# Ledger of designs, part 30: VHH binders against q9w197

Target 1, 300 residues: q9w197
Amino acid sequence: RLRLQDIPALTQDHCRMRDPAEVERIINEFVIGGPERMQIVSDFDYTITKQRTEDGGAVPSSFGIFNACQSLPENFKAETDKLYHKYRPIEIDPHMPIAEKVQYMIEWWTKSGELTSGFPFDQSEIDQIASKYTHALRDRTHEFFADLQRLGIPTLVFSAGLGNSVVSVLRQANVLHPNVKVVSNFLQFRDGLLDGFQQPMIHTFNKNETVLNETSEYYDLVHTRDHIIVMGDSIGDADMASGVPASSHIMKIGFLFDHVEANMKKYMDTFDIVLVDDQTMDVPRTLLSLIEKQHKLNLE
Short names: E, the ipSAE of ESMFold2; O, the ipSAE of ESMFold2 at other seeds; V2, 0.75 times the mean of E and O plus 0.25 times the DockQ between their complexes.

## First folded at step 14 (VHH; framework vhh_8ghr_2)

Design v5 (at its last look DockQ between E and O 0.93; V2 from the best seeds 0.81)
Fold by ESMFold2 at other seeds, look of step 14:
Structure v5 (fold): chain B 300 residues (1-300), chain A 123 residues (1-123)
Amino acid sequence: as target 1 above (300 residues)
Amino acid sequence: EVQLVESGGGLVQPGGSLRLSCAASGFTFSDNYYIGWVRRAPGKGEELVAYIYPSSGNTWYADSVKGRFTISADISKNTAYLQMNSLRVEDTAVYYCARGSPVHYRSWGFDYWGQGTLVTVSS
C-alpha cells in the first residue's frame, strides 16, 4: 500500500490537496487496477500547452493559431472580436439559466460560421503556424505521451478550441500516437473553401458526456476503463468525465496559474490535486510510473 | 470500402532484408490518417513496429527495430512501405498493415487492418 509521504512529486509545496487521504486512496485503486483499467481525459489549451513560458513568449490558444493565418480576410479578427465581446459575458453570466445561454451559444456559433465561410483556406497554413509552438508544451509532455502509449492507455484530448490546431500541434510534436484521440471543433471545407464548422459545436455547456455520446461511440470503446485521470486548467474541465459510472475512480488534476490566491479555494474544492504554477507533466507521469511498477511486480 | 493489402513477406536468413508493401484503397493518405505496421509472433501479443503520418512524414519506431527498419509512404501510389534490414530471428512474425485516425475512428488504435504477411527469419 502506497503512502503519499513516500511519493516525492506529491509532497511538494506547490502540490495542494483538499483531502490527501482521498488522493492516496484513489492512487492505490489505480495501482491495484493496473494500466488496463486506466484512461486519460485532458483539455488542450493551457493544459497540455504551457500557461507560462520561461522566455515570456506568448502561447496562443488553438483558435489563436488559426487567427494568425495570413490568408484570412482583413476584417476577420475584428469581426470575431465583436462576436466575442457580445457573447462572452452571456457565457459567463452566473444568473442566466443554462437553457437560455445555450440558445446564445448556438447564435454565436452560427455567426462565427458565417464569418468563417466563403474564402479559400488550406490546412497547411495552420500547420505552418502550429510548427512554431511544439516547444510550448508542458515539460516532459513527450515522455508522458510515450508512457501512455507504452502502457496502452486510451487518451482523449477533449477541447472546445479548434481541433485543426490541436491535431497539428500534437502531430508535429510527435506525441499523437494511436492511443490518442481528439474531440474538438473542426473547420468544414467544401471544394477548397471554408464552410464554417463541423457539427456539433463543442462549448462550455456540453463539454462532457453529451457531446461524447453525439460525436463518437466513446463509452463503448472505454467501458472497461473505470480508473480515470482528468486534467484541466479551468473549473469547467473537472466535469469532462462525468458520463462514466458512479463506481469509477477519478483523479482530477487542475493546473492553477492565474490569480492564484483568488482562485485557490474554488480549485481546491473542484480538483483532487491542484498544481500551482506547474508547467510540467511530472505529477501525472509519477502516477503512471507507480501504476507500471506494481503492474510489473504482479506479473512475477 | 477501405482496404489494405500487404505483400513482400517471405523466408530470409538472419542479417538479410525484406521490403513490405501496403497498398491502400477506399481512402487517400492525409494528415488525419496514420499507417502502421503491427506484428504478432507465435505465442506473443501484438507489437506496433512503426507508424507514419503520410502527408507530414512524421514517423515513429519501436525500440526493438530502430535503426534497422524504415517506414515510408508514396502518396501518389497510396502505398506505405516497411524496409526491414539486418533481420533477426526474433523479427519472425505475421506483419499487419493498419490504418487509424486521431479524429475519425471506431477503435482507439487502428480501425482497419490488412490480412497480414508472414516474415520468417531462419537459417
Scores: ipSAE 0.775, ipTM 0.916, lowest interface PAE 1.0, mean pLDDT 89
Fold by ESMFold2, look of step 14:
Structure v5 (fold): chain B 300 residues (1-300), chain A 123 residues (1-123)
Amino acid sequence: as target 1 above (300 residues)
Amino acid sequence: EVQLVESGGGLVQPGGSLRLSCAASGFTFSDNYYIGWVRRAPGKGEELVAYIYPSSGNTWYADSVKGRFTISADISKNTAYLQMNSLRVEDTAVYYCARGSPVHYRSWGFDYWGQGTLVTVSS
């Protein structure tokens, strides 16, 4: 039986836990169950990409990569900024009922689609911009995805951003292996011209089983895998695996960087492990290494 | 409909070479698809040997074949290739071409498979 005190990565000061005994229990379930019961669900923006770089350089969001493309109409950035300034405050409003917010998110998506229509666009522009950020992934991301591939663990990158950017960054970083799938918003084309985004829209409030049931048969593909690691950088990411049975063992890892003291309580209430200013994959990799070590012993 | 047709298998001596082809139809390589070669030796499970994203040229190789095998793709012919050099007896297997997508998937790995082509490495 593993004890947390024997796992150095989990005893560091920046690694916070609301219930260490529960974390220890889940780790032991993962180790006993082995890689064949595991699945990963992770956000992309500021979860696989860094929240902070050593040199202070900006890491664009997946939409930010698209917005940096030169072939976009001259006023495209200004028009998208107008939509952002109108709808972002609504998205984060602590008092508006979610049902009302959803209507505004649909409006935002519809208007963004209209703006992103009627002109030619080549994926290669996204690829060129994205190539500049393959080194802005969390430290040891390459090793993390290699571990997941070696262990045969299905990995979902679940993003409310722009999937064309997500896929481009991950592919160029050589981490988009066959065990990795991306669910996100994608550009739609009609006769070589942009035609908004593919349905259905993914936003903050449906980034859960609702979208997964509508966009894919994902849960059918992983239904035997009831040991789950969820990774995110925002409170909304904690629900990405809410469609699994209540009997599932879920480890929720939250990456906290912005406004640490103000956000600590709600992150601790939401995530099983809260990593403060951790720009690495070291904790999730440690969990995989424990599983792999026992798996190899069982095969002997 | 999606089809993958392998060719180029055969009998070869240890140290020899073979080139496998995988002709694809029903989809184009210019999309977000990857093509993999998976082999199955008699009495053994499946081993992913290599894959390529044809549109970008990104490749991956299993440690067992790295440095000896080269995967490539010709977008204009919608065909992927596996150049197999310095062949060893343990490379003997049926080699399957397979397609997958990170975004258009019916399974978490590969969703369409070819019929396989036999490679026998024997002195």
Scores: ipSAE 0.772, ipTM 0.915, lowest interface PAE 1.0, mean pLDDT 89
ESMFold2 (binder alone), look of step 14: mean pLDDT 83; pTM 0.842

Design v6 (at its last look DockQ between E and O 0.90; V2 from the best seeds 0.00; counts 0 for: SAP .684 > .668)
Fold by ESMFold2, look of step 14:
Structure v6 (fold): chain B 300 residues (1-300), chain A 123 residues (1-123)
Amino acid sequence: as target 1 above (300 residues)
Amino acid sequence: EVQLVESGGGLVQPGGSLRLSCAASGFTFSSNYYIGWVRRAPGKGEELVAYIYPSSGNTYYADSVKGRFTISADISKNTAYLQMNSLRVEDTAVYYCARGSPVYWRSWGFDYWGQGTLVTVSS
């Protein structure tokens, strides 16, 4: 049986846990089950990409990559900014009921689709912009994804951003292996012109079983994988695996960088492990190593 | 209808070379598809040998074949290739061409498979 005190990566000061005994319990369940029972569900923006670079450089969001493309209409950025300034305060409003927020998110999506329609767009431009950020992934992301592929662990990158950017960054970084699948918002084209986004809409409040149940084969494909690691950088990411059976064991890892003091309580209440200003994959990688090595030793 | 047709298998002596081809139809190579070679040897399970994203050229090789095998694709011919050099007896297997997508997926890994081509490495 593993003890937290024997896992150096988890005893570091920036690694916070509201309930260390629960984390220890879940790790030991993962070890008992081994790699064959594991699956990963991860956000992309500021979860696989860094929240902060060592030199302080900016890392764009997946929509930020698209918005940087030069072939977009001259007024596209300004119109997109108008929508952002109208709807972003609603999205983050702490008092508005979620049911009401959902109606505004649908409105925002619909209007964004209208803006992203009726003009030619060179999809290769996304690749050109994205190529600049393949080195802005968390340290040891290459090793993390290589281990996941080697161990055959299904990995879902679940993003409310722009999937075209997500795929481009991951592919160019050589981490988009066959065990990795992306569920996100994708551009739609008709007759060589942009035609909004493909259905279904993915936003902050349905990035969970609501979207994944519409992809009913997802749960069938991973039904033997009831040990889940969830990775995210925002409170909403914690629910990405809520649709799994109650008997499942879920480890939620949250990456906290912005407004640490103000957000610490919310993150600690939401995630099992909170990593403060950690721009690496070292904790997830340590968990994989334990799962593989200690499971194997237990069988011997 | 998506189809993958392998060719180029056969009998070769250790140290020899073979080139496998995978002619694809029913879809075109794009940024959202990868083509892989998976082999099954007698008494062993599946091994992912290599894959390529034909549109971008990104590749992967299993450690067992690095430096000896090269995967490539010709978009204009809608065909992927596996150049197999310095062949060893342990490379003997049925080699399957397969397609998958990180975005347009029906299963984890690969969702369309060829019928396979036998490669026998024997003296």
Scores: ipSAE 0.803, ipTM 0.922, lowest interface PAE 0.8, mean pLDDT 90
Fold by ESMFold2 at other seeds, look of step 14:
Structure v6 (fold): chain B 300 residues (1-300), chain A 123 residues (1-123)
Amino acid sequence: as target 1 above (300 residues)
Amino acid sequence: EVQLVESGGGLVQPGGSLRLSCAASGFTFSSNYYIGWVRRAPGKGEELVAYIYPSSGNTYYADSVKGRFTISADISKNTAYLQMNSLRVEDTAVYYCARGSPVYWRSWGFDYWGQGTLVTVSS
């Protein structure tokens, strides 16, 4: 049996846990099951990409990469900013019922699709902008994805952002291996013109089994994988694996960077491990290393 | 219908070279597809040898073949290639061409497979 005291990466001050004994229990279940029972579900924006670079520079979101494209209509950024300022307060409203919020999210998506229609656009422009940010992934992301591929661990990148950007960054960073799949919002094209987004919209409130059941055979493909690591940078990311059986063991890792004091309790209540201003993959990599090495030792 | 047809296998002495071809039909190479070579040696499981994203040229090689094998694609011919140099006895296997996508997927890894081509490295 592993103890947390013997895992230095998990005893660091920036690594916070509401229930260390539960984390320890889940790690030992992962070790018993080994790599063949593992799957990864991760957000992209500010989860695989850094929340900040070492030099303090900004990292654009996946939509931010698209919004930086030069071929967009003159008022595109201003119009999308107007939609953001109208709907973002509704999205984060602590008192509005989720069912009501969903209707506003559909409205937001519909209007965003209308803005993103009827003009020429080429994926290569996204690729050109994205190439500038392949080095803005969390430190040791390349190693993390290489290990996941080697171990045959299914990895879902589940993003409410723009999938065209997500795929472009990951592919150009040489981490988009065959074990990695992307579920996200994608641009729709008709005869070289943008035609909004592909159905269905992925938003904060359906970024879970609801979308996965509609858009993929995901759960059929991973039905033997009941040991899950979930990685995210926002509270909504914690629900990404809620469609797995109740007997599953889920480790939820939250990357907390903005408004740390104000958000700490909420993150600690939601995630099993909260990493404060951690711009690396070192904790997920440590878990992976333990799963591989200690599983082999236990079978001996 | 999606089809992948391998060719170019055969018998070669250690140190020799072979070039495998994978002719694709039923789809065209795009930024959302990768083409891989997977081999199965006698008594061993499957090994992903290499893959390429043909539209961008991004590649991957297994450690066992890096520096000796080169994967490439000719978009105009809808064909991928595996140039195998400095062949060793342990490279003996059936080599399968396969297609996958990180976006348009129905199975984990690769969706469509060729029937394979045998490569035998022996004196």
Scores: ipSAE 0.737, ipTM 0.896, lowest interface PAE 1.0, mean pLDDT 89
ESMFold2 (binder alone), look of step 14: mean pLDDT 83; pTM 0.834

## First folded at step 15 (VHH; framework vhh_8ghr_2)

Design w1 (at its last look DockQ between E and O 0.83; V2 from the best seeds 0.80)
Fold by ESMFold2, look of step 15:
Structure w1 (fold): chain B 300 residues (1-300), chain A 123 residues (1-123)
Amino acid sequence: as target 1 above (300 residues)
Amino acid sequence: EVQLVESGGGLVQPGGSLRLSCAASGFTFSSNYYIGWVRRAPGKGEELVAYIYPSSGNTWYADSVKGRFTISADISKNTAYLQMNSLRVEDTAVYYCARGSPVHWRSYGFDYWGQGTLVTVSS
């Protein structure tokens, strides 16, 4: 039986937990079940990519990579910035009902699609820009994904960003192994021209079983995998695995970087483990190591 | 209809070489597809030997074959290859070419498989 005090990665000052006993319980359930019951669901932007580099610099979002492409119309960035400034305050408004926010998110996505239509676009440009950021993934991401592949653990990268960028970064970083799948917003083309985004739209408020039910095969592929690690950098990411059976054991890891003091209470209430300014995969990797090695020892 | 057709198997002595081919049809190599070689040896289960994303050239190799096997793809021929050098008796298996996608998927591994080609390494 593992105790948290004996797991150094989980006793670090920047590793915060609202209920350490619950974290301990879930870890021991994961150990009992072993790798065969595990699945991973992770956001991409600022969850697999760093929130900051060691130089203190920023990493572009998946849409930021797209926006840097030279073949976009000259005023494209200005127009997307106008949409962002109009809709972002609505998205984060603490008082507006979610049902009303959803209508504005649909409006935002629709207008973004209209802006992203009617001109040629060389998809290889995304690869060119993305190549600059393959080294901006969290430290030891390569090792984390290698271990997931070796252990046969299904891994879903679930992103409301731009999937074309997500796939490009992950592939070029050599972490997009056959056990990894990406669900995100993808560019659509018609007759060689951009034609907005493929359906269904993914936004903050449907990044959960709503979208995954439309994928249909996801739950069949993971139906035996009722031990889940969820990783995200925003409150909305905590619901990415909400469609699993109620008997499932879920460990929610949140990466907190911006406005730490102001956000600490919300993150602690939402995530089981909150990692403050942690730009590594060391905690998730420690969990995998415990699951594999201690499970094996318990069977002997 | 997606099809993968392997060729190039046969009998070879230890230390020898073979090149396997995987001719693909029904889809084009793109950034959203990877091609893998999976082998099934007598007494052992499936082993992913190598895979490639043909459009970008990114590759992966199992530790058991690193330095001896090379996976490659020719986009113009829609064909993937596995160059197998310094073959060992342990490499004896049926080798399958398989396709998968991180985006368009029916499984977490490979969704379309070839018929397989037998490689026998024996003195």
Scores: ipSAE 0.795, ipTM 0.923, lowest interface PAE 0.9, mean pLDDT 90
Fold by ESMFold2 at other seeds, look of step 15:
Structure w1 (fold): chain B 300 residues (1-300), chain A 123 residues (1-123)
Amino acid sequence: as target 1 above (300 residues)
Amino acid sequence: EVQLVESGGGLVQPGGSLRLSCAASGFTFSSNYYIGWVRRAPGKGEELVAYIYPSSGNTWYADSVKGRFTISADISKNTAYLQMNSLRVEDTAVYYCARGSPVHWRSYGFDYWGQGTLVTVSS
C-alpha cells in the first residue's frame, strides 16, 4: 500500500487536495489494477498546452491558432468577437439553467459555422501557425505520451476547441501515437471552401457521454477500462468521463493558473488534485510511473 | 472496401536489406491517417515497428529499429514503404501494414490490417 507522504510529486505546496485520503485510495486502486485497466481523458487547451510560458508569453487556444491565419476575411475577427461577447456571458452564467444554456450554445455554434463558410482556406496555414507552438506544450509532454504508448493506455484528447489545430500541434510535436484519439470540433470543407463545422457540435455542456457515446470505441472503452485519469483546466472538464460505471475509479486533475484565490474553492471542490501554476506533466507522469513500477514487479 | 496489400518479404542474411511495400486502396492518404508496420515474431505479441503520417511526413520508430529502418510514403501511388537495413535474426517476423486515424477511428490503434508478409533473417 502506497502512502501519499512517500510520493514527493504529490507533497509539493502547489499540489492541493481537498481529500488526500481519497487521492491515496484511488492511486492504490490504479497501482493494483495495472495499466490494462487505465484510460486517460484530457482537454487540450491549457491542459496539454501551457497556461503560461516561461517568458510569460501568450499561448493561443486551438481557435486562437485558426484566428491567427492571415487568409481569414478582414471582418472575421470582429464578427467572431461579437458572437463571443453575446454568448460567453450566457455560457458562464451561474444562474441560468443548463437546458436553456444548451439552446444558446447551439445558436452560438451555428452562427460561428455561418461565419466560417464560403471562403477558401487551406489546412496548411493552421499547420504553419501550429508549428510555432509545439514548444508550448507542458514540460515532459513528449515523455508523458511516450509512457502512455509504451503502457498501451488509451488516451482521449477531448476538446471543445478546434480539432484541426489540436491534431496539428500534437502531430507536429510527435506525440499523436496510435493510442491517442481526438474528439473535437472540425472544419467542414466543400468544393475547396469552408462550410462551417462537422457535426456533432461539442461545447462546454456536452463534453461528456452525449458526444462520446456517438463513437463505438468509447462505449467499449468505458466498460473495460475503469481506472481513469481526467485532466482539465476548467470546471467543465471534470465530467468528461461521466459515462463510466459508478464502480469506476476516477482521478481528476485540474490545472489552476488565473485568479487562484478566487477560483481555489471551486477547483478544490471539483478536482481531486489541483495543480497551481504547474506547467508540467510531472504529476500525471508520476501516477504512470507508480503503476508501471508495480506492473513490472508483478511480471517478474 | 479498405484494403492494404504488403509485398517485398523474403529470406535475407543477417546484415542484409529488404524493402517492404504497402499498397492501399479504398481510401486516399490524408493528414488524418497514419500507416504503420506491425510485426509478429513466433511466440511473441505484436510490436509496432514504425508509423508515418503520409501527408505531413511525421514518423515514429520503435527503439528496436531506430537507425536501421526507414518508413516512407508516396502519396501519388497511395503506397507506404519500410526500408529495412542491417537486418538481424531478431527481425524475423510476419510484417503487417495497418492504417489508423486519430479522428476517424473504429478502435484505438489500427482499424484496417493487411494479410502480412514474411521476413526471415537467417544464415
Scores: ipSAE 0.782, ipTM 0.919, lowest interface PAE 0.9, mean pLDDT 89
ESMFold2 (binder alone), look of step 15: mean pLDDT 83; pTM 0.842

Design w2 (at its last look DockQ between E and O 0.96; V2 from the best seeds 0.85)
Fold by ESMFold2 at other seeds, look of step 15:
Structure w2 (fold): chain B 300 residues (1-300), chain A 123 residues (1-123)
Amino acid sequence: as target 1 above (300 residues)
Amino acid sequence: EVQLVESGGGLVQPGGSLRLSCAASGFTFSSNYYIGWVRRAPGKGEELVAYIYPSSGNTWYADSVKGRFTISADISKNTAYLQMNSLRVEDTAVYYCARGSPVHWRSFGFDYWGQGTLVTVSS
């Protein structure tokens, strides 16, 4: 039986846990079950990409990559910025009920789709911009995805951002292996022109089984995989695997960088492991290593 | 109808070379598709030996074949290839061409498979 004290990566000061005994219990369940019971569900923006670079600079979001494309109409960025300034405060409002927020998210999405319509666009431009950020993935992301592939672990990248950018960054970073699938918002085209986004919309409050049941056979494909690692950088990411049976063991890892003091309690209440200003894949990688090595030892 | 048709298998001596071809029809190579070669040795499970995203050229190789096998694609012919050099007896297997997508998927891995082509490496 593994103990947390024997796992150095999990005893670091920046690695916070509301309930260390529960984390320990889940790790041991993962070890007993082995790689064949594992699945990964991860956000992309600021979860697989870094929240900050070494020089302190920002990494663009997947929509930010799209917004940097030169072929967009001259006022496109200004108009999308106006929508962002109107709706982002609503999205993150700590006091507004979620049911009310959902109506504003639908409004935001609808207007964004209208702005993203009626002009030609060469999707290869996204690849050109994205190529600049393949080095801005968390340290050891390449190794993390290589481990997942070697262990045969299904990996879902589940993003409310722009999937065209997500796929481009991951593919160019050589981590988009056959065990990795992307569910996200994608550009829609009609007669060679942009026509908004493919349905259904994915936003912070439906990035869970609601969307997955509508867009994929995901849960049927992973029904034997009841040991889940969820990774995200925002509170809404914690629910990405909510469609699995209640008997499932879920380890929720949250990457906290912005407004740490203000967000610490909420993150600690939501995620099993909170990583403060961690720009690496070292903790997820440690979990995979334990699962592989200790499971093999238990069988011997 | 999506089809993948392999060719180029056969009997070769250890140290020899073969080039496998995978002619695709019913779809064209795009940024959202990858083509892989998967092999099954007699009495053994499946091993992904290589894959390529044809439109971007990104490739991957299993450690067992790295440095000896080269995957490539010719977009104009809608065909993927596996150049197999320095063949060893343990490379003996049925080799399958397969297609998958990270975006348009019904399963993890590959959704469409060819019929397979036998490669035998023996003296």
Scores: ipSAE 0.827, ipTM 0.933, lowest interface PAE 0.7, mean pLDDT 91
Fold by ESMFold2, look of step 15:
Structure w2 (fold): chain B 300 residues (1-300), chain A 123 residues (1-123)
Amino acid sequence: as target 1 above (300 residues)
Amino acid sequence: EVQLVESGGGLVQPGGSLRLSCAASGFTFSSNYYIGWVRRAPGKGEELVAYIYPSSGNTWYADSVKGRFTISADISKNTAYLQMNSLRVEDTAVYYCARGSPVHWRSFGFDYWGQGTLVTVSS
C-alpha cells in the first residue's frame, strides 16, 4: 500500500492538500484499478499551457491566438473588448444567481458570434500564430501524452475557449494522439465566410455533463473508466467530470498561479491537490507512473 | 458516405518491401482528420502502426516499425500510403486503413475503417 510520504512529488511544499489522507486513499484506488479504469479530463488554457514561462513571457489564451490574427476586421479587438468589459463582471459576480448569469452568458456568446460573422478567414492564420506557442506547454507535456496513448487512457480536453486554437497547438506539438478528443467552441463557416461559432456554445456554467451529453456519447464510451483525473486552473474546472457515477473515484488537480494567498482557501476547498506555481506535468505523470508500475507489482 | 479502400497487400519475402494505399471518399482530408494504419496479426490484438494528419503532415510511428515504415498522404488524390520496407515475419497481418478526428468523433481512436488488406511475410 502506497503512503504519501514515499511519493516525493506529492510531498513538496508547493503541493498542497486539504485532506492528504483522502488523496492517499484515491491514489491507492487508482493503483488497484490500474490503467484500464482510468480517464483524464483536462482544461486547456493555463492547464496544458503554462500560466507563466521561465522568461516571464505571456502565454495567450486560445481566443487570444485567434484575436492575434491580422485578417480580422480593423475594429474587431475593440468590439471584443467592449463585450468582455460588459459581461466579465457578470460572469464572476458572487451574488447573482447562476440561472440569471446563464442568460447573460448566452447573450455574450451570441454577440461574440455576430462579431465573428460575415467576412472571410483563413484557418491557416490560426496555425501560424499557434506555432509560436507549441513550446509554451507545461514541461513534460509531450511525455505525459505519450504515456496516456501507450496506456490507452481516454483523454478529453474540455475547453470553453476556441477549439480551433486548441487543436492547432496540440497537433503542432505532436501530442494530439487518437486517444485525445477535444470538446470546445469552434468557428462556423458558411459559403466561405465566418458565421459565428458552432452550436451548442460552451461557457463557464455548462462546462460539465450538460454539454457532454448534448454533443457526444462520451459517458457511454468511458463507462468502464470510473477512475478519473480532472485537471484545471480555475474553480469552474472542478465540475468537468460531474456526469460520472457517484461511486467513481475522482482526483481533482488545480493549478494555482495568480493571487495565491487570496485564492488558496477556495482552491483548497475545491481541488484535492493544489499546485502552486507549478508549470509542469510532473504530478499527473507521477500518478500515471504509480498506477502502471505499482498495479503491475500488485499482480505478482 | 465515408469509405476507405485499401490495396497493395500480398506475399513478400523477409527484407522485402510493399506499399499500401488507402483511397478515401465521402470526405476530404482536412486539419480535423487523421488517417491511421492498424494491423491485426493472426490470433493477436490490434496494433496502431502509424498515423498522419494529412493537411499538416504531422506523423507518428509505433516503435515496432519506426525507421522501416513511412506514412504519407496525397491530398489531391485523397489517398494515404504506407511504405513498408525491411519487412519481417512479425509484420504479417491484416492492415486496416482508418480515419479519426479529435473534433468530429463518436469514439476514441478511429470512427471509420477499411476492409483490410493482407500482408504475408514468409520465405
Scores: ipSAE 0.814, ipTM 0.929, lowest interface PAE 0.7, mean pLDDT 90
ESMFold2 (binder alone), look of step 15: mean pLDDT 84; pTM 0.846

